# Designs tried in a protein design chat: VHH binders against Serine/threonine-protein kinase mug51 (mug51). Part 15

Target 1, 306 residues: Serine/threonine-protein kinase mug51 (mug51), of Schizosaccharomyces pombe (q9p7q6)
Amino acid sequence: MPALLKINKKKNGQTKIDRLFSKRRKTSLAIEKNHSKASMCTGQSPLNIISYNVPPLIVLRNKTIRNSIEVLVEEMFRDIQMRQQTNVLVAQCPRMIVETQLIGLFQSNYTSVAEELEQSIRTGDIRRLYLNRSDKFCGESCLILRPEFDKLFTYYLCKFKDQEHIYTLIFKLHKLLIENPLPSYTSEELKFNWEERRLLISMGFLILAGTDSYGISLPNLGIFTHILRNSRNDLSNYLKKRPYREVIESSLYNRNVSVACKKKNEAFFGWKFRLCDAIGAGLVDSFMTTCGRAFRLTKKGLEMKF
Below, E stands for the ipSAE of ESMFold2; O stands for the ipSAE of OpenDDE; V2 stands for 0.75 times the mean of E and O plus 0.25 times the DockQ between their complexes.

## First folded at step 8 (VHH; framework vhh_gocatamig_d2)

Design k3 (from s5 with S30R Y101F S104T; at its last look DockQ between E and O 0.35; V2 from the best seeds 0.00; counts 0 for: pae O 3.1 > 2)
Fold by ESMFold2, look of step 8:
Formats: sequence, C-alpha cells, structure tokens
Structure k3 (fold): chain B 306 residues (1-306), chain A 123 residues (1-123)
Amino acid sequence: as target 1 above (306 residues)
Amino acid sequence: EVQLVESGGGLVQPGGSLTLSCAASGFTFRYYMLAWYRQAPGKKRELVAGITYGGDTVYMDSVKGRFTISRDNAKNSVYLQMNSLRAEDTAVYYCATDLGFSSTWYEGYFDLWGQGTLVTVSS
C-alpha cells in the first residue's frame, strides 16, 4: 500500500506510468526520472531530433471534415480559466476554425482532406469565410459549420428586423448563400447592385477579394481574429526568447498562458487549437525528440510579417 | 443600468481645445469598441473617431491630426481630445458602443448611445 503513485497525462499517445509503492521510492525514482529529463530538455542544449514524422496532435476516430472541425472547436477554449473580464469574449466568439488548421491536424494526409472539404463547401455543409486584411491576416480563410453559420445570420436578421431595407438585404444574402454555395462570388452571381454590395461590405458580410471577386465574411469575426492574433504572438514571442527557438510540448502545456495572464487580461485559444494553427500557418515545425514532441519557430514565425 | 454618459462639451473659440469624456456604467468597458459621432443642425450624423477594444483607432478625414481618441479601461471611460477647433466642428457629440462585437464602424451596429454633449465653436 505504501507505493509510488505516478499518473501522467498522455501527450504523445504514450501509456500512463505505473503506480509506485513507496513514498521514499517514489520520490527517489521520480526525482531521478524527472531530473534526467529536465536536464536534457532544459534548453541548455539543442533538442535531439529523432524524427520529423510526428503523431497527430489530436487523435480522431472519425476523420470526416465535419467531425474534424467539431473536435477543433472543442479545443478552442479548453485551457481557459474563466474570469469575468474575459468571459464575454469567450461567449461571443464564433465557433469556427482557420482553414489551414486542417493542414496542422492531418499533415501528410491533407490532400485527401482538401478534396472532401471542397465537396462539403459545394453542398453548403461548411462555409468558407474570409478574414479582413485590416485584421493583419493575409489570404487566410476560416471554416464554419452550417448550424453556427445560420445561427449568426439569424442573430443579424433579428437585430435588424425593424429596418426593412437592411433586413431584406441580409435575408436575400443568406438565402443566396444557402441555395448557391460557392467559395466566392462575382457581382453577377450575387445579384446585388453596387450600393447594396458597398453596404454589405461596410456591414462586414462581404469582403472584396479582387476586381469582381467577393468573399463571404461575418461582422463578428473580429473577436476570433483578436484571440487568434494574441495566440500567435504569444507563441512566437515565447519561442523567440528560447536559446534554440524550440520547446518540448509538455513545457508549453505547463505554461500559464491562457486567460490566467494577470496583467494582460487577454484570452488565448487552447493549446491544441493553437498548435494546429501554428503548424498549418507555417509558424512552427513539429518533430519528435528523445524528450517527446517538440516545436521550433520557423523563419516565417520569427518574422511575424503581419 | 447600462448607459454611456458624455461630458465636457461647451463653448470654445476657433483654434481652441476641448476634451470630451464618455463614461460607461453598468458594464465593463474593456471588451467593447467605442465611437464618437457628431450631428450638426440639419445634417446627418457622422462618425468622428473610433477606438477598438485592442486600441486601434480611426478618424474621419477632416479631424485627422486635430482630434485624438483614447480609452482608460480602469476608469471605464473614453476620451476625445479636440484641438485646433473650427466652426465646422460645432455639433452635438455622441459616444456609442457596439454590444454585438462587430468589427466594422457601420453605425447600425452601435446599439448603446449616450445623450450627447454640445460643442459650440464660435468667436
């Protein structure tokens, strides 16, 4: 009964460590084990890379695009400790993902996923949304599932129900998007005059992507991009300060980064959400080491161009 | 009670300065964007300046370089510093916020408005 008890979370699909019988033996064994690992993985030496073939950050039994988005959305705020000052941001943030997180999630299998994604967009089950360039994101798109998309449109229809012109405009747009789902639209495909398109852009429902190319957006994407930018900058700045711009995964999870940052009082996405984003956006590389999975800042991540 | 209250309006000579304040009560200011609008007699209400919850600012062209918007989240307040005032700046100034968290300055999203404060610029 006096056993060394050691229970660890899975971090790379590894099995939990057995319980230990003795407090003294547990302490000695745990100290030796942790000391050896801590000494190798303290950042005083470059990590010993074993392989660039890494296990997935999230293990999926159901690998459909719909389920992949749902699982990523479940990770959005997993690591957050709710505080009243940030609670409103979390509650109001649209539930969606950055499209390139699928690259981070599926890695070498992304090509087959991309084909399924295009089919889901064509059926209207998934909507591709575009980030405004003024939010310092370039060429990135987001994916939202049909139920959340419809919920957001319903909110704006209700908000403007007593302003017939605006209500009709939003209603027509929503109906068009449901009945003819496309990744982007020309002015002819939208069937709105110039003044109506200008109004929809000012309201945040359309974004101009080219001379006659309109992307779909939503007025409340600013919450999402704010947290995304904070999450990317936090990770990049943290890695920039490390001796080799690399870190073991467990060290990231032990960092008190989410909303618990006292003086910042800022929200961050959950770590698995953030890491899929960072890999997919090319901000970090992932690899296996003798100390477990690790991440290293890329040249793109170092520069933080936008 | 959720409200915005402006103060600081008054009479000032051309070239003078004035600071408008807007205080929020009944809600925490930090996560909301705020705008100053103005309406001169017989004219449409127009956006003067805005500040996001992240601190980014916008200004109408005629006030750039003369007006500065700022916020103090600890005091639950936002300010409009108006310098080099002109007769054309005479208007009732309103502060407003978007409780729906839109990322645009479309006036229709601003659902909480102050009562307004009159600024008169005359010699």
Scores: ipSAE 0.515, ipTM 0.793, lowest interface PAE 1.9, mean pLDDT 80
Fold by OpenDDE, look of step 8:
Structure k3 (fold): chain B 306 residues (1-306), chain A 123 residues (1-123)
Amino acid sequence: as target 1 above (306 residues)
Amino acid sequence: EVQLVESGGGLVQPGGSLTLSCAASGFTFRYYMLAWYRQAPGKKRELVAGITYGGDTVYMDSVKGRFTISRDNAKNSVYLQMNSLRAEDTAVYYCATDLGFSSTWYEGYFDLWGQGTLVTVSS
């Protein structure tokens, strides 16, 4: 008799993803009213909107969450001109996405995505990584595929191979995570004592997510979020300089990503990835025009301080 | 080329001050942790000070209050201000970084090192 794992329905039943999606519906209604005032008098008329129903930025052959992550990761690096100074960072950058980028990818198909994601996390195919509150990415999480996650752990094990105590802790943690894929862990589930947990927190492998609740993270995950923040800032700044804070997709893609970056030598992430991120974060809206797909800076995108 | 280059070492009297500099090249400096290590003659290399990409600092106990680590991302440089120098501070000082993604200050995780600069504290 297969032991029916009692899915303890934690009471506040809305998945973190559901909360992210519910907040977006409220902001889209507010943006319809204020689009009238941003006509700065530049003799150019705003793009003619024909629809706010926009097809996905990336057409997926397989619409699985796994494939979505793979494609996004691919797009992350597609348009990057590798300069010598960036090569090391790019090479060491974890192959992961921010969860909100799935919103940017799927746009209106939120519920099915959330369910599939939760299932994938529980099966261990995808790992959710908690971000530190200090990273200004509050409420967001990262998603990483299991193979990539395991690769990173292997890297850390190798790095700390001569430190027996640390090695043993990391090894034990990795084993636990593989054998018991959960979105979060209690102290009992972790099977680490207080000192060990504290050490793992200090190392960046664990994050306190609540009372006796631990999220999984990775060391220096903040670097990724920092780069992403910069990317958001660059895109926002670029759009701020455009008439009506909007751009046609084809026009954007024809531009070198480095042109949008303040620091030309540090261009990171491809356009599609950046757009999915920005849309998912609510900084940019997509819409269809007679000239094709277009993007516009939202009020949130305008007001956001990076 | 990815490298760290130390400078500023020299001879100083006890109680004196010295500022070490480390210039980085070949990588995106602002995203990496930096550390100063030192190795005295006949002793093991030890962490002196570290600074994260966010500006958080760590110090060994014997240098707390005397040494200050800082970074200038615009100059791709990290500094070690050393005050109230003692004879026991005599060592070769190394600048180091971890080109991987690690946020710990455990010994041996640094994979990029400078050539070192000698600090001699002697009367």
Scores: ipSAE 0.445, ipTM 0.752, lowest interface PAE 1.2, mean pLDDT 83
ESMFold2 (binder alone), look of step 8: mean pLDDT 81; pTM 0.817
ESMFold2, look of step 9: ipSAE 0.471; ipTM 0.769
ESMFold2 (binder alone), look of step 9: mean pLDDT 80; pTM 0.822
OpenDDE, look of step 9: ipSAE 0.030; ipTM 0.420

Design k4 (from s5 with Y31W S104T; at its last look DockQ between E and O 0.38; V2 from the best seeds 0.00; counts 0 for: pae E 3.0 > 2, grease 25.9 > 24.2)
Fold by ESMFold2, look of step 8:
Structure k4 (fold): chain B 306 residues (1-306), chain A 123 residues (1-123)
Amino acid sequence: as target 1 above (306 residues)
Amino acid sequence: EVQLVESGGGLVQPGGSLTLSCAASGFTFSWYMLAWYRQAPGKKRELVAGITYGGDTVYMDSVKGRFTISRDNAKNSVYLQMNSLRAEDTAVYYCATDLGYSSTWYEGYFDLWGQGTLVTVSS
């Protein structure tokens, strides 16, 4: 638990003489602290927490939601060694984020940007996409920027160029989503008959979110959710096996390279992407220690299976 | 050469069992989902069972509990165990994969198909 606090040995009412020698004791305490820090960095002892005020995992000069998504997307596949087959999967993975990664990125400042996010969704500059239970991600949503969203529609239009009925359906849906962006749609707002809506659901462009409520999805979300599931399971299982269910940040980076090498048929997101996700999903807590930034598995992270 | 090859079809009596096999050549199954489809004469091709690269499975209602799809990534193969066979199961069975990595079972996404293997259930 982070609640373990080493008690200051100094008592109230220390005499003048004791205070004169405090300078020498502070020097000894600094040396003792550095010695203890080196010992604790091996994971043999619980880490000494010095603050829950943690620097951002990614430093943002431009704190707009659009830039935040772009920066997170840059981290998706950073520092991951790619095999030929993995490179094809990575190329086809939609460039998007889990919405709660913004909580992991902004932490205490998230509320200051949440209103900007809602406005961007209303303008259609950012699209909220639904995940469903077939991907084992109940109640989670993703965010995609309009250019990437449009690129994916262009891909499917090209794929079905020789099938007039399908092409027209995808084209009409894309036009509607651009011209009338909403978080979800009723059947009247969609202006498609029930046969068309069923086909769009089967193709993965629509998901039924309620009695007459349709959410937007994409046919290739499964690539993203597969890599996300792998990334979450790897981190959770690794932390469960550690004596104190905690780890310093640098050790995680080396772990990612080792895991990718051992599991030739698995893909994982980059560590900054994964850590923003894990914090935002409530799977880990972050804190500063005498050994640097560290993470610890939460009760939710211990109990969840993906 | 990239292809899928089905095997294991044949003649079987009602209540019997067969195991269909689908072997990948020229690529590795571990990053791809696979579906078994079947088509009886004069009927539309229909999804029978599917398995994702993560091992999650789907089945059509009429075969649930009787058919089992499985994969062996080390052998680049997917299997369809068919038990309690009925005359209505008579069809050509195809395996197919989605090289485009779509996450739905919409038939239009599957772009690599095997030649098919005939299963006949009769006395």
Scores: ipSAE 0.399, ipTM 0.756, lowest interface PAE 3.0, mean pLDDT 80
Fold by OpenDDE, look of step 8:
Structure k4 (fold): chain B 306 residues (1-306), chain A 123 residues (1-123)
Amino acid sequence: as target 1 above (306 residues)
Amino acid sequence: EVQLVESGGGLVQPGGSLTLSCAASGFTFSWYMLAWYRQAPGKKRELVAGITYGGDTVYMDSVKGRFTISRDNAKNSVYLQMNSLRAEDTAVYYCATDLGYSSTWYEGYFDLWGQGTLVTVSS
């Protein structure tokens, strides 16, 4: 049963929404101190590139798109020192990935993944979510697993349970999405009138994807995109300060993510997740050196202003 | 107690300036988005300005360039600087926050509201 967000009414008539994600599986941050003595190539020379064919950052036991998303979501929080302040953000952060992160994960083998992804979307196992243009994530989409997607809808249904019109609207939308899993919908396919569509857009459930084309979104995606933006910016800034704008993977992993972040209180997302994101977004390139796997800021990464 | 308390409202002449303050208590202020709403007599409540926990801002079109929303997390406060005030800005101004998951500016997501402060713009 999806953990129903309990809206607790505080004594003073104020409603506290219990966070959907309160049951954090204690992911034991086993900081595997893999002290691999990566020989700190301390040399002021650029890293010697052996190959641009780099193995995946994350080894998947099952190479399905679903498993990939699950693993990426797990990696999202793996390297985070949970501060009290961070806990709230983590709890509010949707358990989803940016589609481009699959590129970061699979690198050159992404073409084979695309077909499977489309199939998974059509079957309803995975939902593609459109991001708002205002978030500087133009052209990017998010991927969320159906169970997580349904949990979020359940949360919103509970939130608006006392508003019959809104509740009915959200319910109808959720039902439609379950019964007809499409990447986008025409007005005819949505079966909502103009006012209803407008309301759903304002509420963050729909986004205009084109002429009479609506993409699905979620009201809490802004949090995710904000955090992701910060993450990209932090990584970029970190690399900008390094000689030749490059870093050895082992050296990066030995750093606390919070130290690399300008806003310490917002510092979350694991290194592997961040790297997959940055690589997928084209901000960072990966390559193999004599010292191991390394990453370099791309021209796009250098020019990007967040 | 979880609460928002507005202050700074009053009578001001057209073209004048006013700063509204909202003090938060009972929750971790820095974790949440904040918004100013206003309700004029006989009108529906409307969003005036919003600020995310990260500092991103949104404004109603009619107040763009005149109003500025800001937050001070150390003081658990959000502010609305209002410049070039017009008669049409006369309303009760409310501070609000969403203690849930949403990051949109739909009124229905906001769970916590202040009591409001009256701003009257009149000659």
Scores: ipSAE 0.061, ipTM 0.532, lowest interface PAE 2.7, mean pLDDT 81
ESMFold2 (binder alone), look of step 8: mean pLDDT 81; pTM 0.821

Design k5 (from s5 with G55D D98E; at its last look DockQ between E and O 0.60; V2 from the best seeds 0.00; counts 0 for: pae E 3.5 > 2, grease 24.4 > 24.2)
Fold by ESMFold2, look of step 8:
Structure k5 (fold): chain B 306 residues (1-306), chain A 123 residues (1-123)
Amino acid sequence: as target 1 above (306 residues)
Amino acid sequence: EVQLVESGGGLVQPGGSLTLSCAASGFTFSYYMLAWYRQAPGKKRELVAGITYGDDTVYMDSVKGRFTISRDNAKNSVYLQMNSLRAEDTAVYYCATELGYSSSWYEGYFDLWGQGTLVTVSS
């Protein structure tokens, strides 16, 4: 019968009281533990999942939808290393989020937050923007807070200040949207003739959502979707190359610095912004392991091209 | 001097091919939308092809399948490969870019234009 004395001294491992056991047993046990942990954390073997109950990527003290959007926007460019051209791109990028990032942020609590979101859209405090049909993000929407939406309209009014017909058209649209905030509009509700609506579509302020249904957009959404596509493709391609299409969170954060050095002319969102997006879009799953939080590419993430 | 310079125009037989080139100087175009427009005598200028920041492309219906737009960021250049040319393709071709940022091909957003290069398709 073997001795029942177990020594589970996790730190340091070896003890001076090991008179009762051979060095062979202690050495073999210590080596096995260290090798298994190192292999698991480096991705050479599948990660040991301990829970699918994952702590939030961002801890919110104020859980209102408005604050949630503000906090996500703060993460947009937090950890990017930028060159001069990238700085101009950052300055011109509209401050908004992908709607499904709220799923990634709130996880199991999303249902009650979703009702607050829809009410905020109906009051005009938050505006849902539709992605252009020419963008690869068909069927996705973005959320922008009212002050930032108004600021973007002011930008385009200034841009066309010397073209009275265009200026008047944009001004009338903005005034309509302020006075009657709806999620979408019929031609009767818009109060523009067919030529005006066609021009607003060509300029990127309107999109057709149905036979007589118009969604609202902005011409500069292309900057946001460009950076979003780069961010999604980078994550997906990185995970596809790994043996189990999974990665420890800390490894991603360290990689971002290296990737920024290799991608001189490209921009990516900050990692917390990117991960909320990837979870919300169903591109990755998140889970806890013995090495910390980890992510794995889903079937959808494997099949998607952005 | 911020400018776009087109080249590659000329006289070609129907069914022939030409490659137009547009070189940017004084700025790096990697973050800009780039387009080819054309104008035939007595007609309005029209979008022929465009390429976005992310290399997504658009073509007018009459040239789709015959023309290809491409970009070489290292050479700071954009190209228009024109195949199966027809008499109706005769026009002055302009390279254009937007110094702002949008995802729209509305001509009014394009701030910088080249001088134009003439393409003549005739037997």
Scores: ipSAE 0.330, ipTM 0.696, lowest interface PAE 3.5, mean pLDDT 79
Fold by OpenDDE, look of step 8:
Structure k5 (fold): chain B 306 residues (1-306), chain A 123 residues (1-123)
Amino acid sequence: as target 1 above (306 residues)
Amino acid sequence: EVQLVESGGGLVQPGGSLTLSCAASGFTFSYYMLAWYRQAPGKKRELVAGITYGDDTVYMDSVKGRFTISRDNAKNSVYLQMNSLRAEDTAVYYCATELGYSSSWYEGYFDLWGQGTLVTVSS
């Protein structure tokens, strides 16, 4: 009789993803009222909105979450005329996405995406990574495919090969994560003592997610979050300078990403990736106009301090 | 050659100030996080301050408000301004960076170290 693993339905049953999506529905209704006041001074009329139902930015041949992540990662680097000097950052940047970017990609098809994602996490195909609070990405998580995740662990194992204690600890963790793919772990599930857990936290592999709850992280997430922060900031700043804080998609794509960036050497995220990120984060709204798809800075995008 | 070279150490009286400098060469300085470590006699090496790619800073609790880490990418240099120095601050100070994939402040990730500069705080 196969032991039916009692999925302890934690009471507040809305997946973190569901909560993210439910909050967005409330903010979209509030934005309809305040769009009237921002039409100040320049003789240009705002873009005529014909629909808020916008097709996805990226057309997926296969609408699986795995493929979505792969495509987003590809788009991360697609539009970049990288100066030779940016090669190191690009090479060191983890091949992962922010979970909210799936919202930017799928826009209105949220429920099916969330379910598939949870399944993929449980099967171990996708790993959810927790971000540190210090990264100003509070509440956001990253998604990484298992092969890339394993590659990174291999790198760290190699790095600490001469430190037996650390090597063994990382190895044990990696093995545990492969054998037991969970979104978070209790102390009992981790099978590490307090000192080991503390060390793994200091090393950046574990994050405290709650009382006796540990999220998985990686030591190199900082570079990704830094670049992403800059990307958000650059896009926001660009839109702030536009009439009515809006831009037509075609006009945006015709611009070199580096022109929008304060730090030209770090401008290695593509437009589609940046837009998916910004939309998912609630910084930018997408809408259809007579001139095509357009984007507008939201109140959140305006107020966000990077 | 890839290297870090510290300077600015010396003897200072309690309450005094000192600025340490670390000059980097052989790598693209702006793409790496930097840290100052110190090691006092008979003690373990400890993180004093760190600065990220985006100039975010971290400090050990005992130096907060007294020490300031900064970087000048044009000069390939990182600095540690130390004010209100105490006898407990006496140590060899090391500049460090990690040339790999890590953005953690864990000491074990840092694979490039300077030779160190001695700071002595004594009356």
Scores: ipSAE 0.126, ipTM 0.588, lowest interface PAE 2.1, mean pLDDT 82
ESMFold2 (binder alone), look of step 8: mean pLDDT 80; pTM 0.808

Design k6 (from s5 with G100S S104T; at its last look DockQ between E and O 0.47; V2 from the best seeds 0.00; counts 0 for: pae E 3.3 > 2)
Fold by ESMFold2, look of step 8:
Structure k6 (fold): chain B 306 residues (1-306), chain A 123 residues (1-123)
Amino acid sequence: as target 1 above (306 residues)
Amino acid sequence: EVQLVESGGGLVQPGGSLTLSCAASGFTFSYYMLAWYRQAPGKKRELVAGITYGGDTVYMDSVKGRFTISRDNAKNSVYLQMNSLRAEDTAVYYCATDLSYSSTWYEGYFDLWGQGTLVTVSS
């Protein structure tokens, strides 16, 4: 039985023909069930929602915050097709997550892990980083594990090793962050003068987050936000084109192969990384259907432009 | 070789217009932020305009509304359209990028620089 029969049956009213032919009860029942499921799974009709209680996108045996970040980071580039141009982009992207991906990952259980997150930030095991404010990224923060954070600081110390003033400033900042880890800092807690704070802001190590509140950032965060923007735009644009702005999870995963062939020089995060981000940022809702897990663009997701 | 080459400089009268070009070779142009800096005789180099790989732009105050930075990734080029030129715009203009993919305009990150192109605004 060739694959063309399936396609031809759709175009020639094959579903009515199959219904007209009487078959053994077991065979006839299986055909009707598969035909109905295939029609709903193609998006030709609205999905039949059976529950908003959705299993997690990633099942974790170790549910610590550290492991949760590590597993999400493992998903960052799982689906990327490596090309010469994108290889350097992947290599230089800092390994980190958007903080609200934890909402997408833990869903109803997020409250039970939020306290562990804040404790891990205060011990310095996890660093909260701030995205530059813009129309595209407002009110969002990112999380990076200490080993990756320290590695990035070591890179910048090496980069400026021959510029004593800059080297000393970066070194003092890193030492402060190790010795007094906080989610954010006041000017008194930073212990830098105004000119030093201005320089650190211009270099991308500090972000002014409020009246007297400084967030920590990194100069190479732009690679992460570039890929994040691409990933959000791709998902949003794809869902906007669908008649009900919804899609079955498996259809998303299968789409990635065709997109990679057409968008050769664009980089996207892996689908589970992207979906945790989209749920946590409120861009999509997730729910269970008779065809499996599905996603629908929210009003926020429809209105936002990335 | 990875390089940036500026062109389009010259002599122009006040109020005139000039378009500077910066051509890049040896790397994926679309993934880098690019900036135009200028240096007048006896002065320190200053940021004129910048454009991110996402298309966001920045301008120094004195050129806002007169200069427009743009990029054409298909041609591996960045442009600086300079209108309503003034004598104070006389300088050598440099194209620069940071191959480490920074997201800031701090001059110290910019590792790759062009040779410069002279713009002279005089009667």
Scores: ipSAE 0.355, ipTM 0.723, lowest interface PAE 3.3, mean pLDDT 80
Fold by OpenDDE, look of step 8:
Structure k6 (fold): chain B 306 residues (1-306), chain A 123 residues (1-123)
Amino acid sequence: as target 1 above (306 residues)
Amino acid sequence: EVQLVESGGGLVQPGGSLTLSCAASGFTFSYYMLAWYRQAPGKKRELVAGITYGGDTVYMDSVKGRFTISRDNAKNSVYLQMNSLRAEDTAVYYCATDLSYSSTWYEGYFDLWGQGTLVTVSS
């Protein structure tokens, strides 16, 4: 059974959400000390570029979109020093990726992935979620696997179980989404009246994607986008401080993610995940050098303020 | 214990100012959005102001330009500076947060509430 978020009511009528995801996957953060002796090219000169054709950051055994998402989600939580506070965040963070992170993963081969992704969306295996403008991620979409998506809906059904109208509305929406997996919906396809649609928008389940076009969202994406924003900022700031705004991959991996973070307590997401995100977002470029794979801050990465 | 505790309410004359404080405990304050709600006698509870993780703010239209929400993460506190108070601002003010990390200002998502503090604006 998917670990449901337990909402505990305090004696005074207050509620506490313990964890969104109950399964303590013992992320044995085996820090694989891959001491690859990456020769620290200590030289004050820019890295010698051999090629911009860079192999994927993550080698996938199965190159399906589903597996890619699973691996990326796994990498989200890799290399994180688990502190008590971090544990809570990890437990509450949605298991999803930004769609552009697939670009980071596949790099130049992303075009071939697009068709498979669309098919997976239409089959209902993957759900595309639209991000709200308020999160400064305008235009970006997230991808979530159906089981995780359903788990989140179940959480909200439980949360609103005592509000019959809201419960019914969410339930109806969830059912519709399961039975009719589409990337977007017209008002006719949603079968909700104006007031219901408005309410769902206000609740964060729907977003206007165009004229009489509604995208699906989730109300709890804030934590994910917050962490993602921070991660982008941290990486950018780190690169800004480096000579020529570049870093060798091995050198980066040897650093604790927490050291790269301005706020140590907010250190989140693994390096590979962060890199895939940054590359996909166009903030960082990857290239091959005589010293190995390297990354460089792009103009966009330099100019972006989070 | 996870809790929010409001303070700073009281009697104030029209045109006066008041600062409400809400002290949080039992959770990582900086990771949560915060909101001030108010409930006037015989009226529904309504959102007054909200502040996100990153410090973005939202206000109800009637308080825009008069009220300011701010947060101090080091003190685990959120504040509501209220200026140019009106009789219509008379209400019990509540501090609230959503422990589920929702990004919406829908009241139903807020699952942690303070006890409230009464603000009375009267001549």
Scores: ipSAE 0.403, ipTM 0.722, lowest interface PAE 1.0, mean pLDDT 82
ESMFold2 (binder alone), look of step 8: mean pLDDT 81; pTM 0.813

